# VH-VL binders against q8k2p6, part 8

Target 1, 141 residues: q8k2p6
Amino acid sequence: KYTSVCVGREEDIRKSERMTAVVHDREVVIFYHKGEYHAMDIRCYHSGGPLHLGEIEDFNGQSCIVCPWHKYKITLATGEGLYQSINPKDPSAKPKWCSKGVKQRIHTVKVDNGNIYVTLSKEPFKCDSDYYATGEFKVIQ

## First folded at step 21 (VH-VL)

Design W3
Fold by ESMFold2, last read:
Structure W3 (fold): chain C 141 residues (1-141), chain A 124 residues (1-124), chain B 109 residues (1-109)
Amino acid sequence: as target 1 above (141 residues)
Amino acid sequence: QITLKESGPTLVKPTQTLTLTCTFSGFSLSTKGVGVGWLRQPPGKALEWLALIYWDDDKRYSPSLKSRLTISKDTSKNQVVLKMTNIDPVDTATYYCAHKTWPNYRISYYFDYWGQGTLVTVSS
Amino acid sequence: QSALTQPASVSGSPGQSITISCTATSSDTGGFNYISWYQQHPGKAPKLMIFEVSKRPSGISNRFSGSKSGNTASLTISGLQAEDEADYYCSSYAGKDYVFGGGTKLTVL
C-alpha cells in the first residue's frame, strides 16, 4: 500500500543530523544519530509539538528526542514515551524510568546508493501521533 | 531582499585559470542550511551545475569537472569564489551564482535566487 | 546523454493551458522527488517556479502547477499570458550532480 519515497541524500542529512520530509502527504522527521537513521511523525503525540526543533538526549540508556513544547521524551528506536515515576511508599527514593509504550509512529528508513528512502509504517494500527498527522487535526506545514 | 552578483573577466585565453567572484547580500553564508552554488549556460544550451559551498565549508563539485574546480568563501565579505583551471573555448558560457537554503531542515535540491549572470568568452 | 528529456518547444494561445513534460531517461528513482522547474526569459537569469515536484515558492502565481506520474514530471501553465513566453527547464539531483533538462521554449501565439 505504501511505496518507499526518496527524501534526500546521506551526505546532506549527515551535516544537520536531521531532516524533514513529506512522504505520501504525511510529514516526518528523520534523525541521524549514532550511525543510524530514525524516522517518525514530525508532530509530537502529546500536543503536536515540532520534533524537528527538539534536542536529542539520553535517558535510561536510550536516545530520545525531547519535544520542545512540553519536554515529552520519545525513544528514537521505538517511538516509546518515557517518563519518571515516583514511588509513593518512599518519596525520597530516586524516581525510576518507565515507558508509556509506543506513542510516536516510527517509519522505516532504507539507504540505497546514498539515497534515503522512507516507507510509512502501518503498524501499530493506531498510534497516538496519528492524531496530529492525519484527519481534521492534522498540523499543516 | 536576496541579491547575488557575479564578477570577473569577460574575455580569457585558453589554458588560463578563470576566477569568478559572487558578491551577495540579504543573507549570511554562516546561517545553517545556507549554500551558494555556481552554474553556467553555454550560448543557446542548457544549464550546467559546477560547484556548491555550504555554510560549514563543505564543498561539492560537478563530477565531470571536479579536477578543474575549486570553490571558496569569505563569509565576512559576503563572497564566494570559483576558480576553473585550464580554460578552453568550450567553457564559453554565462556563469551564474545562486543561493540555496534548507528551511526547517527541509533539505533542498534546487536554487531559489540567482545572480544576473556574467558572460565569459574564451578566445581561440 | 541528458538524464532529463524535455520537448524542444510547445505553444499555446492566450488564456489556454499548456503542459511541459520532463522524462527521466535512466533508472534514477531518487531524481523525481527532487524535481524543480525554472523559467528563463531571454537575457535573464533562471527563476524558480516549482520545487519538490509541485510546490510553488512565495510570490509565484497559482497558474503554475507541477505534478508527476511514473518517470515523467509535468509543469502546467493555465491562463497563458504573453509574459509566460520563455524557456523552461526541469532539474533534479542524481549521481551527486544537479541535472537539468535540455529546456523547452514556450511560445504564446
Scores: ipSAE 0.704, ipTM 0.859, lowest interface PAE 0.8, mean pLDDT 91
Fold by ESMFold2, fold request of step 22:
Structure W3 (fold): chain C 141 residues (1-141), chain A 124 residues (1-124), chain B 109 residues (1-109)
Amino acid sequence: as target 1 above (141 residues)
Amino acid sequence: QITLKESGPTLVKPTQTLTLTCTFSGFSLSTKGVGVGWLRQPPGKALEWLALIYWDDDKRYSPSLKSRLTISKDTSKNQVVLKMTNIDPVDTATYYCAHKTWPNYRISYYFDYWGQGTLVTVSS
Amino acid sequence: QSALTQPASVSGSPGQSITISCTATSSDTGGFNYISWYQQHPGKAPKLMIFEVSKRPSGISNRFSGSKSGNTASLTISGLQAEDEADYYCSSYAGKDYVFGGGTKLTVL
């Protein structure tokens, strides 16, 4: 398991409601939203877009970061990709919100004595966002 | 090119209020993540942080000197002002203003550009 | 110790590598990843050389490097040059205060 890294102070991230950091050579973004901290890989799993520049919006009752490049929606809580599906047999039917499953690696945030610590996650073993976030995924077979 | 310059009195008497002005160029104090701090260095001694003001008017003060310090900004004039009350000979030092920023929301705990400093001597 | 402790002086000959230490107490460990190093020539303002333990600002020579181990951060200057002769300060953020070490005078022989 990775060791925790202190990345900043609560009073500072609460001003911008987001921050970036490098944790063990991995670049992450931390969001402060609705009283909770959420850390994830900074580059969007789809094409590596800069999530720290995206907007947070609610979709189907879930808070998501929206990648500014291609508008992919990633849940803050779990790193799931959300999309709307249509029924090809009935294209006039109301679209549904669906999940592609976990696409963006979520990391653990802990606060101790006002210090914000990030611990990189190893689960799941492989995650689509790894491609843009770690050298171990940039070299593929 | 980022520049900062300190101005104010060079000789002050005990009990007076010291007012120092930092005039800067090459950045805006309305830009998110930007701040200007004040530090001092007594002759032959180490640096000491005094105060910091951020773009959103959030003000931070050295815990040991908080009761004597007031920092303010005038964004339209590119100025930051520090006031320090009840001046004493131990406050003799070179006073610096310095820039900080949070590039790409990378929150920082250092000062990257400094003014040349201004020596303030307190008589007795 | 809650302060940052540095040796009072270090020296080296041109072309050599030297290391300046900065030691914090365990109560400062949460802020230790905020370690920065400043160079100050006589009569001049401090100049940022290293931030976040090991990162160099643009325009700073790669002869300057930073690292940490436990409660001790280190500034290493390789290929020592005469112009490296200066005072060096480590700095951190702890207790809502920007704290500075006492400084290390580097002499180039």
Scores: ipSAE 0.712, ipTM 0.850, lowest interface PAE 0.8, mean pLDDT 90
Fold by OpenDDE, fold request of step 22:
Structure W3 (fold): chain C 141 residues (1-141), chain A 124 residues (1-124), chain B 109 residues (1-109)
Amino acid sequence: as target 1 above (141 residues)
Amino acid sequence: QITLKESGPTLVKPTQTLTLTCTFSGFSLSTKGVGVGWLRQPPGKALEWLALIYWDDDKRYSPSLKSRLTISKDTSKNQVVLKMTNIDPVDTATYYCAHKTWPNYRISYYFDYWGQGTLVTVSS
Amino acid sequence: QSALTQPASVSGSPGQSITISCTATSSDTGGFNYISWYQQHPGKAPKLMIFEVSKRPSGISNRFSGSKSGNTASLTISGLQAEDEADYYCSSYAGKDYVFGGGTKLTVL
């Protein structure tokens, strides 16, 4: 389950800038963005939205995938949910970017011999996205 | 419905350049993720991939035949053209054009729709 | 030698189940997760039967199934029918190439 799986040619992923794949019965999305590869569960941790259909935007200097369903922002690199918060007691306060912590499980991407390989995360902590990565939600049809 | 049809000479002399045209319908090469490829099959032998062109004019060639192949597209005419130089009797084969697509960012490595093929015989 | 190796021929009786193997012979196994199978009747174009090892295109009979183990992919045809008599090719990618097996002639006895 944790062996590395080839998901396609590097040149093809760079061309499409994103791709979906099934790795050991887990559907993932791989992004190619700013010269880096990022893999995560395909379904958004919030409500299972299809992240491969979202737009990538920068928030607080971090590249994030924006879920097309509810516009949740997830960092590509760390899988953190980002949000803006404002101090209600400070009338002059400006919104600040905050992190909800890691909400989306990030998987490892490696390039070898022109191919892209994904290894599922072995991190022991539970991610909210795990809920949508198993059972009926494991694959987006 | 997706359809493809190959056209071109059925008889070519050695050393000449073979030009084949694929005319298709049911899809557009302006659609992201779409590609059209050329393959061939010598009589009684296995299939061989030749070239592939994508919607963004990205061109892919068989490593062994790259130097002899040129693929191009005319999106407005729904046509893809393959040129193969320095033709030899060994190039006698049925030539197919075929459709490829990457729906929803699912990269594919197969051809789902094929033309009927056109037999090209190379003979002096 | 082809990156994919198939038996030259297989045979079976109507109603039986047969399996056609496709073995990767190259060191590059990246494309082996994307094995596809084509059926070809005499004088006809290849028809996609299986893609990504085990997925069937719409309209393809559930008698056709695909699997893989190790460096061998398999096409299984259950409930063999006379119309199944054809050549079958496995395919994938290797490096920058799209590769095909040598083909297997299936005879229905």
Scores: ipSAE 0.869, ipTM 0.940, lowest interface PAE 0.5, mean pLDDT 95
Fold by OpenDDE, last read:
Structure W3 (fold): chain C 141 residues (1-141), chain A 124 residues (1-124), chain B 109 residues (1-109)
Amino acid sequence: as target 1 above (141 residues)
Amino acid sequence: QITLKESGPTLVKPTQTLTLTCTFSGFSLSTKGVGVGWLRQPPGKALEWLALIYWDDDKRYSPSLKSRLTISKDTSKNQVVLKMTNIDPVDTATYYCAHKTWPNYRISYYFDYWGQGTLVTVSS
Amino acid sequence: QSALTQPASVSGSPGQSITISCTATSSDTGGFNYISWYQQHPGKAPKLMIFEVSKRPSGISNRFSGSKSGNTASLTISGLQAEDEADYYCSSYAGKDYVFGGGTKLTVL
């Protein structure tokens, strides 16, 4: 389950900038962004939204995938859920970016001989996105 | 309904350039994820991939035949053209054009729709 | 040599189940997770029957199924019918190339 799986050619992923794949019965999305590859569970940790259909934007200096369903922001690199907090007692204060911690499982991506390989992560032990990556939610129709 | 049809000369002399045209309907090469490829099959032999062109004009060629091949598209006419230089009798084959697509960022490595093929005979 | 190797021929009687194997022989096996199968009747164009090892295109009979184990992919045809008599090719990519097996002639006895 944790062996590396080839998911396609590097040149093809660079072309599309993202791709979906099934790795050991787990559906994942791979992003090519700013010269780096990022892999994560395809379904958003919040409600299972299809992250491969989201837009990538920068928040707090971090590239994030924005879930198309509820606009949840997830860092590509670490799988953290980002949100802005406001101080209700100081309406003049600028919103502050905060992290909910790791919510989306990130997987390892490697390039070898022109191919992209994904290895499912073991850490963290529990991740919110696991709920939508298993059972009936493992594959997006 | 997706359809493809190959056209061009059926008889070519050695050393000449073979030009084949694929005319298709039911899809557009302006659609992201769409590609059109050329393949061939010598009589009684296996299939061989030649070239592929994508919606963004990205061109892919068989490593062994790259130096002889040029693929191009005319999106407005729904046509893809393949040129093969320095043709030889060994290039005698049925030539096919075929459709490829990457819907919803699902990269594919197959051709789902094919033309009927056109037999090209190379003879002096 | 082809990156994919198939038996030259297989045969079966109507109603039987037959299997065609496709073995990767190249050192570059990155594309083996994307094995496809094509059916080709004499004088006709290839028809996609299976893609990504085990997925069927719409309109393809459920009598056709695909699987893989190790470096060998398999096409299984159950309930063999006379119309299944054809050449079958496995396909994938290797490096920058799209590769095909040598083809298997299926005879329905």
Scores: ipSAE 0.866, ipTM 0.940, lowest interface PAE 0.5, mean pLDDT 95
Fold by OpenDDE, look of step 21:
Structure W3 (fold): chain C 141 residues (1-141), chain A 124 residues (1-124), chain B 109 residues (1-109)
Amino acid sequence: as target 1 above (141 residues)
Amino acid sequence: QITLKESGPTLVKPTQTLTLTCTFSGFSLSTKGVGVGWLRQPPGKALEWLALIYWDDDKRYSPSLKSRLTISKDTSKNQVVLKMTNIDPVDTATYYCAHKTWPNYRISYYFDYWGQGTLVTVSS
Amino acid sequence: QSALTQPASVSGSPGQSITISCTATSSDTGGFNYISWYQQHPGKAPKLMIFEVSKRPSGISNRFSGSKSGNTASLTISGLQAEDEADYYCSSYAGKDYVFGGGTKLTVL
């Protein structure tokens, strides 16, 4: 449904490790991390925080972007919101990493002839981040 | 507030090496996302990109002129130097240095501030 | 032949709107989403007027606007003024190169 859009040169995103782009009137952030490319809505699903300004950290073996506003953790690969839970009935229990499910819409990134292309997700399910990707919130300048 | 100024010889003989210096102010080449490029324009002709150096010393060159070009920086002096070897009359042009930046991880492919340029004539 | 093709010249009368086209001629059009436009008066350095197809730098008159359709980018100058007489260059990247059009001479009649 959505056509692929060239967002820049591969050598440049590898240098910056992240970039922002507008794809079919939707602003997205593309990450280059550990040799892989990841794209998602630029605004955090929680409150619309600018994810391109967050730090990437590993949680439960998954690379996550940490929203600078409220420190929400979002997996780069799947767009899942991660959190730690503890068994209230076992005070000695270790915290366990859990997933809230997919909260941030992930888009497809492809490399061709030295250029980076982004294709917007066609998944029919509603992502929480969709709220901040439309209307007045679609562009961060 | 951002300014750039080119300096160097205005007359060069064929086969010699051209050395140009760009001195700038209003920004630092230690700032992430900042780059300084060199471009040229033969009299009455179009602009041509030559080289680019970034804050992290990453260097880019025109594919057609790469073998003849060397770009370097001295961050402490706010200077970028371009060297071009084996100069020929065809290299007669106005040479510009220009500022480039990637604000907020927005990759750019333009030069937003330019020096006044320096005309370099190659003649025996 | 440059990767970007511009008309050699365009002209208009004061108050009119004119458009300068920039067409990608190379097979590598990856950079066409990053078209920029420069204005250059005689004996002066180029001045950035438009970047990323349609964005205007601070301080640039709103009489200058940019757009694109297909493989052609356009610079439109509305309310043409005598001071607009200059050479205009479109620019982008192709492969590892930064490329420029051949330039368009704008004459204000």
Scores: ipSAE 0.789, ipTM 0.920, lowest interface PAE 0.6, mean pLDDT 94

